# VHH binders against Type II restriction enzyme MthTI (mthTIR): the designs that were tried, part 3

Target 1, 281 residues: Type II restriction enzyme MthTI (mthTIR), of Methanothermobacter thermautotrophicus (Methanobacterium thermoformicicum) (p29565)
Amino acid sequence: MSNLLQAIMNIKSIQERNLGSYKGVQDSKNRMNQMGVTLEVFLKDAFCNTFDIENKDLVYSEYFSYLGNQNNPPDMILKGGDAVEVKKITGIKTSIQLNSSYPKSKLFVSDSRITEACKNCEDWEVKDIIYAIGTIPNRVLKLMFFVYGDCYAASPSIYQRIVEEVKGGLHSTGLEFSETNELGRINRVDPLGITDLRVRGMWIIKHPIKVFKNIIPPESIKNNNFNLIALMKAEKYKQFPKKDRKRIEAEDNIEVTDVKIKDPDNPAKLLDSVLVRYDEI

## First folded at step 1 (VHH)

Design A19 (framework vhh_7b18_3)
Fold by ESMFold2-Fast, scan of step 1:
Structure A19 (fold): chain B 281 residues (1-281), chain A 121 residues (1-121)
Amino acid sequence: as target 1 above (281 residues)
Amino acid sequence: QVQLVETGGGLVQPGGSLRLSCAASGFTFDDYGMGWARQVPGKGLEWVSYIDSGGSTEYQDSVKGRFTISRDNAKSTVYLQMNSLKPEDTAVYYCAKDYYDESGYYPFDYWGQGTQVTVSS
């Protein structure tokens, strides 16, 4: 029903960029750490075209098969469509922290970190995943970057190998090792046996504006009041409904450009891709 | 609770220097990266510099060689030394704490109130 191209059109149509004043979620006790929640609501409204309605839950249930959180990923799954993971940053554009989950090129139903509710939300095996990364200094959305996981993250085997090697290294210390939901725990490391070391992984991935600087020059972002960027493989773009592609290509002030990006699994190979940009100067 | 307080802004002539300070409290300073960003009047936010918990630094191309970021873990303070200032450096400068989420809750990103830097003759 809904898709990224429709969400981009809806974001362009609404001029609301101040998430601290975003209607329906504003509170006198707003904290910067709650900005991730308001960005998630803003993005749900973008997919559903519900920016101007008070009771959103009913419409959300029509467009999403699953709504999660960072402990129960992904943040949302569109019915018959893509998964979306939302990340909020306040102005540091060098890296994105992904918590305990390694970067996902795609979401598989066999993933051990997703709930049974997510696995059963519809009949599916694999979904494309969008990383929706918002830069929100002082509650104002300045950069909205949508990047498909298969443009950005390597295959799961790359990251899983690192997990296995780290666990092996911890085990080889000769100390008491125990399995955990984290990378591992080493018990009783001190002579009195009163200290345990818990090793918790936090994956860090370079921000996509740094990764794709050759196709998104930094000077093209620097002086704008708002930048929206979406990056996807050409194959993915062609899978969107023809009506949505025609609409976005005809829209004033939206650029749709064919580009080539490095293959995340082999930087010697180039992948045909599509870059969508909407900027407010 | 996390608090970031910027000081050191002001009016300076082209070619001059300023040192910005950001005093941090409410978290284990040594465990987090720190950065500076600036907002030019009528323009978008621009990242300036970053220093990770290990002391590795990054700079935007327009300030590289003129600005230096540093940290003093004993004082829980991050600094931005700005040399050879240009009119184009006029902006509100914000100190920011990078995020680290031990609880699995949404990342805790914190910003200071900002400090105005005006470069004018």
Scores: ipSAE 0.000, ipTM 0.134, lowest interface PAE 18.3, mean pLDDT 81

Design A20 (framework vhh_7b18_3)
Fold by ESMFold2-Fast, scan of step 1:
Structure A20 (fold): chain B 281 residues (1-281), chain A 120 residues (1-120)
Amino acid sequence: as target 1 above (281 residues)
Amino acid sequence: QVQLVETGGGLVQPGGSLRLSCAASGFTFSSYEMGWARQVPGKGLEWVSYIYSGGDTEYQDSVKGRFTISRDNAKSTVYLQMNSLKPEDTAVYYCARGDYEYWSDAFDIWGQGTQVTVSS
């Protein structure tokens, strides 16, 4: 069984052993368009503690109930634990593109976009989801941000309402409408009936460093160093095994602080949360 | 009193070079990210280059390899060296201070702008 606190400890260990460099990123200077795969492998190794092990796939199968990809989300599900969605961005200024999928506060087994293999990987109904966001300017991993979806994304009803309103607007055109998993398709829009319009949603969410600037001072992000930040609700933090919480709280160069964040469903309400930061020496 | 003062603009032939300077005052320059943006007459504002407080740089794709941003913290000045200039680089160039959010793409303080015209 693995969890985010163990992954953070493993990342700290490899970082210190490599004197501030990361093997997966350093090995792939010529693979910018495959950097997402390198980041995904780095994260699998972080959860499994397999950075320098042969036969990684065997160990991966012991720790993950599901391993997906961009077309078969999520990227991974820990056995008895969290789902993880990996996002790679290459510029410090880059917002996060979620493509056709609206932001997820939780992963539900009823989600129509996950495969039957994912739905059946365990006996589950809902899982916490971690957005693991790697910022890789100039092919170097400078910021690894882990944020739980329920700290960051609003409830599904918020986004679904927008989808329904857009679909309603498309229906109100009076043209032929086809039901789809996208926002819509309007058929035969021209007089000859030879043109169809497909409307696709492209959701974009602000980077969590911009969202949580009140608890993560901008001056604390060190441009020349590797930065690791994790954000979770206090209730989630308390659910981690006591041994993992005690270990991370005692660890040198890791700071665990109680913070308050705005509720994604109601910005007038504050949520008790925990911020975990690894500061490179 | 926060201010940014640009200099170095002018008229240049295609293929030529210009160096823009931006003198900053009224804030702790070394703590802020700085950038350059440009506005083509009749078009919108577009980002050109960014330099972070730690020295890392980013460039818009159309200027990569041709433009170089740099800073001198002792002089509270940021520079934009523009080489191999093209007619489409004609614009008013603005020096800007990053909005204090380290990962933000927004600017909170702008200079008055300096005209760059690339024409024969």
Scores: ipSAE 0.000, ipTM 0.162, lowest interface PAE 15.3, mean pLDDT 81

Design A21 (framework vhh_7mjh_2)
Fold by ESMFold2-Fast, scan of step 1:
Structure A21 (fold): chain B 281 residues (1-281), chain A 121 residues (1-121)
Amino acid sequence: as target 1 above (281 residues)
Amino acid sequence: EVQLVESGGGLVQPGGSLRLSCAASGFTFSDYEMSWVRQAPGKGLEWIGRIYSEGSTSYNPSLKSLVTISRDNSKNTLYLQMNSLRAEDTATYYCAKDRYDDSYEYYFDYWGQGTTVTVSS
């Protein structure tokens, strides 16, 4: 079994060996989207400790119950463990584009966007979800931020209310709507009946560096250095195996700090959390 | 809900042939262009080709002699026939639905989960 603490230790190890394991991505034709492709491989290797291994797919199958993509989320599910969504950005503090899906605090098996293969990959009802946000300017990974969804995204009811209100507003126009996966599709809007309209939403969430600036001061992020940051609730941290917690706490150049963050559902309430940091040597 | 499910992957010997299928649901399959895309382990995405709603095809020039894309609109199924497979063709193969718009800059709005093809002796 693998978990985030093991992945962090594996990333530290490969960074210190200077093996070039963090790879840039190659952009291709507009119809070919390579966004996050190399970052996804880097992260699979981090969870499996397979940076130097040939025939990685066999080892991947031992650690992951599901491997998906942008349109078949999530990107990964650890066997018996967390779901992982990978986000690649080029600006160090650029807001995250979430496409047509609102931010997820947790992944539920009832989610309308996941496939039957994902629902059946193991016996599960709900999984913690990690947003793995890589900042890759000029094809070099400079910042790797792991944030658990329940530290970052509000509960589904907050976003679902907005979706339903927008849909209700569209329906109140008196126009004919067709069934769609987006906010709306309206056919034949012109007098000749030759124009269709698709209404698509795109959710954007502030980068966690900006959200958590009170516990991650901007001046602590050095330009041109590699930074790894992970944020989780204290309750989640205590669920990791004691062996992994003891190892990471004893590790040189990794700092494990108790912090408090605002509750995403109630910013007047503070939540006990753990911040893990690793800076490039 | 739009779903694309690939099948037909597996182990094949070098020089062999394989046909992949993609079962589509949740949209009017016959109205849309469909593509095949592959990703070798540790490498980027590579576009294989596209089939238009009427059945005409367009291929990646590097792969044109090795593959044939076809569709059966009565079964809502897309096919990829591959011949003369090489070790370098080892990859996860995805079917993808083209966006419904007339933009000259195209990208896919839905992908399948992929099916793995391993070419090995």
Scores: ipSAE 0.000, ipTM 0.065, lowest interface PAE 26.7, mean pLDDT 79

Design A22 (framework vhh_gocatamig_d2)
Fold by ESMFold2-Fast, scan of step 1:
Structure A22 (fold): chain B 281 residues (1-281), chain A 123 residues (1-123)
Amino acid sequence: as target 1 above (281 residues)
Amino acid sequence: EVQLVESGGGLVQPGGSLTLSCAASGFTFSDYYLAWYRQAPGKKRELVAGITSGGSTVYMDSVKGRFTISRDNAKNSVYLQMNSLRAEDTAVYYCAAYDEEYPWYTDSEYDYWGQGTLVTVSS
């Protein structure tokens, strides 16, 4: 039984434990960088508190109902809890590429991208999804941003309408085409009939630091420090176990703040939300 | 039309000081993150210091306590005060501007770069 608040506490603990123990002119004191582990392994260890454990696989199986990868999303599903999608990027100017899958506000069991193993890992219909976005300039993890999909992505109907309109546009060309899981294929477009065009959707979403700049002051982000930010709706925060909420609110150097964000479905409406921050000196 | 012009480089003895200046034109200077990068012969460019539009600063570990970055929005200029210079500080120093509010180490994302100014510390 793990959750995001526990993972944040575990990340803080490991960061503080290793402060000053690593020597390097361009290196951060971040545990992931010190150990040379991947972002995905770092995050699994964060949820399981297994940074210094030799029996990781056994503990992972206790906390996760599903472990996936890029070809078999999502990267993780916590037992009785949230789905987690991991994104690794090198900077904030370049938007995050989501491949052929549009941005997800929630993970639905009906999603065509997920495997039979994922659909059957628990008795579920819908899960909250966390985008765990590691920003790693010059190979150093400087920013770990956890954002719930429903703070960040619009409802599925928004994206699905666009997919349907694009497909309709392709269909209205009067050219021969084939149905696919993407937008379509247009066959034999050249006079010799030897060229086919495959039309794929490649969704791109802005880095959450750009999206939420009004609630995250520029002065609070420093590239010689490790920054951890988590954003969730107030309703989601209240659903975490009371013990975890009390623990994180009492923790030194963790700030829990009530904030308002624009509704992804209607930017004229503000949503009550909670911002959790841990920044290492 | 946009330009960044560095000045203040030169030859200095170990333990000496230099002030680098970068004068900007052609963009809204006060909105930009400004940085100093350096590149020694045969090596990659590295971030030396950066300053946000709000005045928050960042420094490479080896220059903390020795170098100070500052900006003057009225003069569209950014400065690097370098004290206690070492032979290892010998490099071409570049001024760079980035239109985002948050500082990052990835140099390929910067919008504008200066021509560079050479700093040589004896030996």
Scores: ipSAE 0.000, ipTM 0.200, lowest interface PAE 13.9, mean pLDDT 82

Design A23 (framework vhh_h_nbbcii10_fgla)
Fold by ESMFold2-Fast, scan of step 1:
Structure A23 (fold): chain B 281 residues (1-281), chain A 125 residues (1-125)
Amino acid sequence: as target 1 above (281 residues)
Amino acid sequence: QVQLVESGGGLVQPGGSLRLSCAASGFTFSSDYEYALGWFRQAPGQGLEAVAAISSSGGSTYYADSVKGRFTISRDNSKNTLYLQMNSLRAEDTAVYYCAAKDYEWLDSEDYDYWGQGTLVTVSS
């Protein structure tokens, strides 16, 4: 069984061996596919401690109940543990594209967008979700940010209300309306009846480094060779095995700090949280 | 070690033009972290004033009302250099001009991470 604290320790160990980036991946002209697969493989290896192990698929099957992809989310589910969504970027920008899926504070088994294979991978109703956001300029991993969805995304009702209001607005046009799995389609909007409007949702969320800049000063990451940041509620941190918490708190060059963040559902309320940092300078 | 170094200041006649440059070292505009960049000025006996700013992507710019239509901010990420093209200069533009860099925020605020030493621009007949 694995968890985020174990993955952080494993990443520290491999970074301190002066690997500093992905190994064993051949050059590819399709950088999107290469970077997506490479970051996902790096993170699977981090959870399984399999960076240099032959026949990784056998070990992966022992640690993950589900392995997905962009079309079959989430990217990973740890056995008896968290779901993980992987996002790769080449620079720190104002927003991360979440495509047709609104931001998830948690993953529910009732979610219509996950497959039957995912729903049945184990006996579960709800899982905490980690957004694992890697910044990889020139194929070198410079920033690895792990943020739990419930620190970052609002409750589903917030986003679902917006979807419902948009659909209501489409119905209010008085034109031919057809529902889709996304938001909707308005048919025959022009006088000749030859133009249809497709309304697709593309949800965008600010990078967590911008969201949490008051607890993660920007100057603290600019000149380091590698930064690892993990953010979770204090309640979540306390739920990790005591052995893993003791290990990470005793580890040289890892800081574990109590912080407060704004509640995604109510910015007037502060939530007790834990920030874990490992930096290679 | 992060440094911003301004150059191109000097004495110029009213109505003249001047181009300021800001060379960055210790970080790059086009790698790892995208920097938003700006120009500030301080006239004798006055406080610091935001002049112009350019977003990390270069797609958005800000200009103070006092310089709109006269000044143009631009960046060359391949040369790691920020520019301020100053046209139709007035005596009121006389100031020390500072280059500044900021991550992760929009640039009409004075809350910047890195600052240059400044370059003097004097507009006088």
Scores: ipSAE 0.000, ipTM 0.143, lowest interface PAE 16.1, mean pLDDT 79

Design A24 (framework vhh_7b18_3)
Fold by ESMFold2-Fast, scan of step 1:
Structure A24 (fold): chain B 281 residues (1-281), chain A 119 residues (1-119)
Amino acid sequence: as target 1 above (281 residues)
Amino acid sequence: QVQLVETGGGLVQPGGSLRLSCAASGFTFSDYYMGWARQVPGKGLEWVSYITSGGSTEYQDSVKGRFTISRDNAKSTVYLQMNSLKPEDTAVYYCATEEWYRDSYGDYWGQGTQVTVSS
């Protein structure tokens, strides 16, 4: 029922309504900061158009087949639509921490990290995944970046190879190895057999503003404004309802641009993509 | 309009200390990363330190442990406490806004303040 284009339109609408109120010397024009909500709630409201609704959880159940959290990913799945992972950061200098989970180009139902509730939330095998990255310096949302995983992350085989090579290296120590949901565990490493080594990984991915600086010049980001950027493959954009595409293309202060990005699996190949930007007045 | 005004430079003996201050105006100070860069006469600019809006700090290796960056959001001021100064620290020191989305300092720089370490 809902999709990223509708969420972008809803964010624009609430942002512009807030600008109509005289706020004096207030730091934030963003609805999230004015209402004191979390980034996760702000994004759920964006997909559901529930910014002004008192009983939000009831409406959320109509639009989402699954609502997760940090320990039960993904953060949300739209009914018949995309999965969404929410990432909150305070600055652009540090890379985004993904914990023990490698970057995902798609969400597969076979993923060992997701719960049975997530696997059974609807009949599905694969979902497109959106990384919804909010940059919130000093609690003010300055950049909302939506990037589809298949624009940003390599295929699973790339990351799985690294995992397998690390596990192979651990096994090659000649010590007792056991399988874990992380990189591995080496048991009984000392002569008394009383010490185990647990090897935990943390995947790190560069912020998409740094990855896509060739199509999003740093100088085009306005430090004094709220910035909204969305990046998707051209084929994904064409799959959105024609009515939603026409509406966003006709919308004032929204730019929809055809761009080319490097293929995450082969940087020599360019992929046709669509960049959507909300330019605040 | 963004304005940055540096003060606190001067002549100091090796091993001495100086505290630089940068008074900022024309933007919402608390939202910005602030930093210090320096230029040796006739040489290029060299990053020294930055402090995020949340208070996290980073330092160039050559000054780590000797210099401390801090900020006072109520006064819209960023500071650089410089201890154990060396002749190599002689430079014009600039205050700059570090835009949160950039991997380098932005275009908003102060006029600079001269630090000379000489016996």
Scores: ipSAE 0.000, ipTM 0.226, lowest interface PAE 13.4, mean pLDDT 81

Design B01 (framework vhh_7mjh_2)
Fold by ESMFold2-Fast, scan of step 1:
Parts: C-alpha cells; structure tokens; sequence
Structure B01 (fold): chain B 281 residues (1-281), chain A 119 residues (1-119)
C-alpha cells in the first residue's frame, strides 16, 4: 500500500508546508525528551501520512504487517512491501553500530533472529530491507538517509564465512568450546578452571555518505540544513508503481538521477542505481 | 515567556525596499535557527528563508535575489531586508523559531506584520 517513494513525498510535503504553530510547542518539548521514539514515530508517520492524525495506531495497522524493535527486528514491515531498520546517530558521518547482527542485504524468513510473529505476519520468503539512518545532532534531524540493504551490505555468505573462520579458530584450540548465538565461549581457560572467555561479534558499518562519496559529493550535503537521500538499485526503482515514479520525477526540489555504485560483493563491478535527493531550499 | 514581535510593515510603492524587524524575548536568537514566512491574502504559507545559529543563511530560490536575512545579537532581533518589491509581495510576514527537526519546523511564531505593495 505504502512504499519509500510515497514516504519521501510525505516528508517533503510536511517540510515545505511550513508546519509549526504555538500548539506544536508541546510536540517539540516531548521530542526533545524522547528523541529515539520521535525518529521511529516520524518514519511511521512518513509511510502512513499520519503526521497530524489523532489515532495513529489504527492507521499504522492498515499499512504495516509487523512493528518490532532492536530486540525483535526489523523495526517495521510494510504490508506487501519492504522491511525497514531504523538507525539513529548523532554524528553526521558516524559509523553504524549493528551489534551482534551482521549487515543484511535482504531479510530472509529463515533468519533465526526474527520472531514467529514476524515470520507469520505475511506469507513471505524474502523482503527488501531499507536502512533508515537518521542523523540527529543536538536533537535536530540533519540527514535522513534511506539505503536498500542490497546496495550497502554484502551477501550473507561474505559475513558467514568470517563467522565460521573465527569459530573454527576457537574450536582448533582443543579447549572446552560452547556454541552460542554469538561467536562462542571457551570454558575454564585457566588452570583452576574458574575463567570463561566469551567471544562476541560486534559489527560496524561505515555511514552511507562515506561509502557513496563518489555519487554524493561531501560538499553537496549542507550540514546546516535538512538533507534527504535515498539510494536503490535501478531494478528496485522500476518495481515501484508507475504513478509513484511519475509523481516523484515531476516533483519540484526532488532530484531523481541514474548513478552507478560498486557491487558490495565485488567492487570491480558497477551496479545501475537510482539516487533520490530532497534538500531543504 | 517567549515572544516574537514583528514590525516595519506598511504601504510600499512597487520597486521599493523595506526592512522588517522581529524582536525576540524569552530566548536567544543566536542560539536558534530563525525563519521568515509570509502569507498573501487568500493564499497558503510561503517560506522565505532561514538564519542558522552560526549566522549562515538559506533562502527560497524564487526569492533569493530579492531578500536578505540578518540579525543583531546585541538587540536579540532578526531582520528581513526586501528589495524590488512587487504587488505579489503583498502579504503578512511572520518570524518564527525554527527547530529544523524534520518533523515540526516552527514552535513559536510572531503575530505578523502586514506589507502592502501598491501605488
């Protein structure tokens, strides 16, 4: 029902409507006190066009098949559409902390980290995943970057190989190895048998503006106003409804450009992609 | 108590210039982003431009050659300089504190000052 192009249009509309009044003071104060919830709510409102709707939960249920959190990923799944992971950072180019979960190019229903509720929210096998990265220094949203996982993360086999090589190294010690949902644990490593070593994988991925600096020149990002950037493969862009593509291409102050990016699985290969930009004027 | 008070509006002849002022109280303009917004009779709101806390400015491209936003930190006052005024510039002009959060732009507005461009 909803998709990224519609969300971008809704964000542009609220930005350019010069919304704000004395009544907005209460919303502003709440935002300053609860910034993480504000970004997630902002994004749900963007997909649902519910920025000024009184009963948002009812409308959210029409557009989302699943709403999760950090412990129950992903943060949201659009009905018949994409999965969305929300990342909040305070530095404009700060790397993204992924904790124990390696970067996902796609969301697979077989993923052991997603709940039964998520697996059963629709009849699905694989979904495109959007990383929605909000840069909010001093509680002001400066950059909203939407990047599809398959533009940004390598295929699962790349990360899984690293995991298995590390686990193999732990096994090769001949010590008491315990398998976990992380890299592993080596038990009783000292002569008294009183020390265990827990090995955790903590993944970090560079911010997409650093990754894609060749198609998004740093000087084009005005760090003293709002920037919106979305990056997707050309094949993904073509899958959006024709009316949504026609609408966004005709929209003032939105640029839709064909670009080439390095293939995350092979940097010698270029992938045809589409870059959508909205900058506050 | 937060207050924004615009002044300097009035009748101006086509081709003339006018400077609007916005006096702030209850907060410091140099610590905030500040915007100018206008509303022509029977029309919607139109954003004119912003001055950032650091002093840089950003303008609506359709108006950039015609307006300049500045401030005087010692007087806690925001200014809008308008040149080459046309009948289409007839509007009520507002100053507003600009949160630039991507969700709500403005949390405090002035009462507005009316500019009429006619001979």
Amino acid sequence: as target 1 above (281 residues)
Amino acid sequence: EVQLVESGGGLVQPGGSLRLSCAASGFTVSSNYMSWVRQAPGKGLEWIGRIYSGGSTSYNPSLKSLVTISRDNSKNTLYLQMNSLRAEDTATYYCARDLWSGYRYFDYWGQGTTVTVSS
Scores: ipSAE 0.000, ipTM 0.141, lowest interface PAE 16.5, mean pLDDT 80

Design B02 (framework vhh_7mjh_2)
Fold by ESMFold2-Fast, scan of step 1:
Structure B02 (fold): chain B 281 residues (1-281), chain A 120 residues (1-120)
Amino acid sequence: as target 1 above (281 residues)
Amino acid sequence: EVQLVESGGGLVQPGGSLRLSCAASGFTFSSYYMSWVRQAPGKGLEWIGRIYTSGSTSYNPSLKSLVTISRDNSKNTLYLQMNSLRAEDTATYYCARGYDFWSKGYFDYWGQGTTVTVSS
């Protein structure tokens, strides 16, 4: 149905109509709340080509098998396609907060953190996940970065090992440990027994501009009105429909470049990847 | 209330072996990691090693070939086996209960110590 290459084309089209950024419904009283919704709506519209459609929810149901939120991840799953996690930040110097969930290279149906509705939204076992990171200073979308999880996050075993080592360390200390879904809770740590320590895995990941600065020089995004960047493995790019690849490669002002990135599981290994850029200067 | 009592120290010849014991009472011994620490006359404390609740051990790299730490939870007793003793191993040996996961060498209770003297 839909895919990232189609979404990129749709974003270019809306930008070329001198919109700079999709503003959606503006509520001046609750501007901070509306900004988050606007980015999510912008991305839904990008995948569905519904920027100018009334009653969008009906069309969304045709393109997405699942629509979630921060408490019920992921934010979106395309029918027969990728999962999408949306992150909103105000600048590229700020690292991305992932809360209690470690970075995901893939989304597995066996993941205990996703709902039954998500697990049953279609017949699936594993999905590629796109981190859709919008940088929105002063309520204006300046940078839209789409990065596939397997370019950015290590395999689950890396993070799970760290979690289990920390939990094991807490248990091995002989401290008063209580049951928790987090890394640990240590009760009565002070001599008066009035302090408990809650140990949470508050995962933070560097902005992809900082991670991939060797293939995306920071000066290339300075002072542009809008930057769109997408990063994926070459294998993933080749799996998109031929018509979508032909269209994006022929499109004016879109660069499709072969690049090498470090393997998140082994920095000594380089991965063949594709970088897609659309810049509005 | 919490008590740790070391025993087994004494005079030993160079190259000899010795086993120290630490009897614990007043707490759930099996739930705590335990350590051995020594202090030679006129010198600072030197950490020897620890044993976790699982029975796993961690040693000071300088001493790991010379010592073995074990525990018997049914007897609430901690052990330190020492082999190939040298004159420089003359020290007061303390058992200590570990509490702080994040800081090496932090202990909330110590025994009174037992003295080991290695004759040259």
Scores: ipSAE 0.000, ipTM 0.081, lowest interface PAE 22.7, mean pLDDT 79

Design B03 (framework vhh_7mjh_2)
Fold by ESMFold2-Fast, scan of step 1:
Structure B03 (fold): chain B 281 residues (1-281), chain A 119 residues (1-119)
Amino acid sequence: as target 1 above (281 residues)
Amino acid sequence: EVQLVESGGGLVQPGGSLRLSCAASGFTFSRYAMSWVRQAPGKGLEWIGRIYYSGSTSYNPSLKSLVTISRDNSKNTLYLQMNSLRAEDTATYYCAKDTLYWGDAFDIWGQGTTVTVSS
């Protein structure tokens, strides 16, 4: 079985940061600006410890109960473990686009956007979700940020309320709607009846490096060749196997620190959390 | 020198309305987000909502239908409009300069103003 602490150890061990030359993906794919696919393969290898293996698909099937894509989220689910959503960016920005899905604090099996294959990949009702955000300027991985959704995103009711308010506003126009699981699909909006409108929501969330600036000082990352940062609730950290916690705490050049973050549902309340850092200067 | 002063609290009957004010001084008010926080007797702090320097607002979902936050940057003043007040809204209300950063509490607090909802 695999988990985030094992993946962090594996990323540290290989020391490979030029994803343009990454053995898991052919150069032609990278040249077609497929760095998101390369990052996904790199992260699968990190969870499976398959960086040096030629036939990776067999090992992937042993560690993952589900492997998805942009249209079939999440990107991966570890057997008996966490869901992972991968985001690739080229520079540190104030916002990250989450496409049509609102930010997820948890992944629920009742989520309307996941497939039957995902719902049935194992016997589950709720999974912790990791946002794995890679910053890859000029095809080199400079920042790998793992943040658990419940440290970062508010509860679903926050976002669902906004969705319902927008839908209500659209319906108040008196126009006829077709069935859709998105914000709206309105047919024949022009006098000739030849134009249809499809309304899609595109959610934006601030990059976690900007959100958590006070526990991750900018000077600690600005001049490094590579930064790996993982943020999780203290309760989540304690759920990892003792062997994995002991290993990462003893590892040279990895810092494991207790920190406090604001509760995404109540910013007047602080949550006990654990910050894991690995930096290459 | 840097301070926030709340006013407008007092006794109000159930179903009534009340507007609280928060006067800011000693910093460039128009450049910072501001929040309202309350504390009912014997309870912890509860975030009410935030207004960004742009005027955009974000509310605690449990309180959204009952409150409106606004600001007047020319007067360095923050407002909290409360409607349909209930006994459970009895609390000390604080305005606070919002840091917007995780891991830190609000960096400047007012002294608070008490609202009592009673017949």
Scores: ipSAE 0.000, ipTM 0.494, lowest interface PAE 10.2, mean pLDDT 84

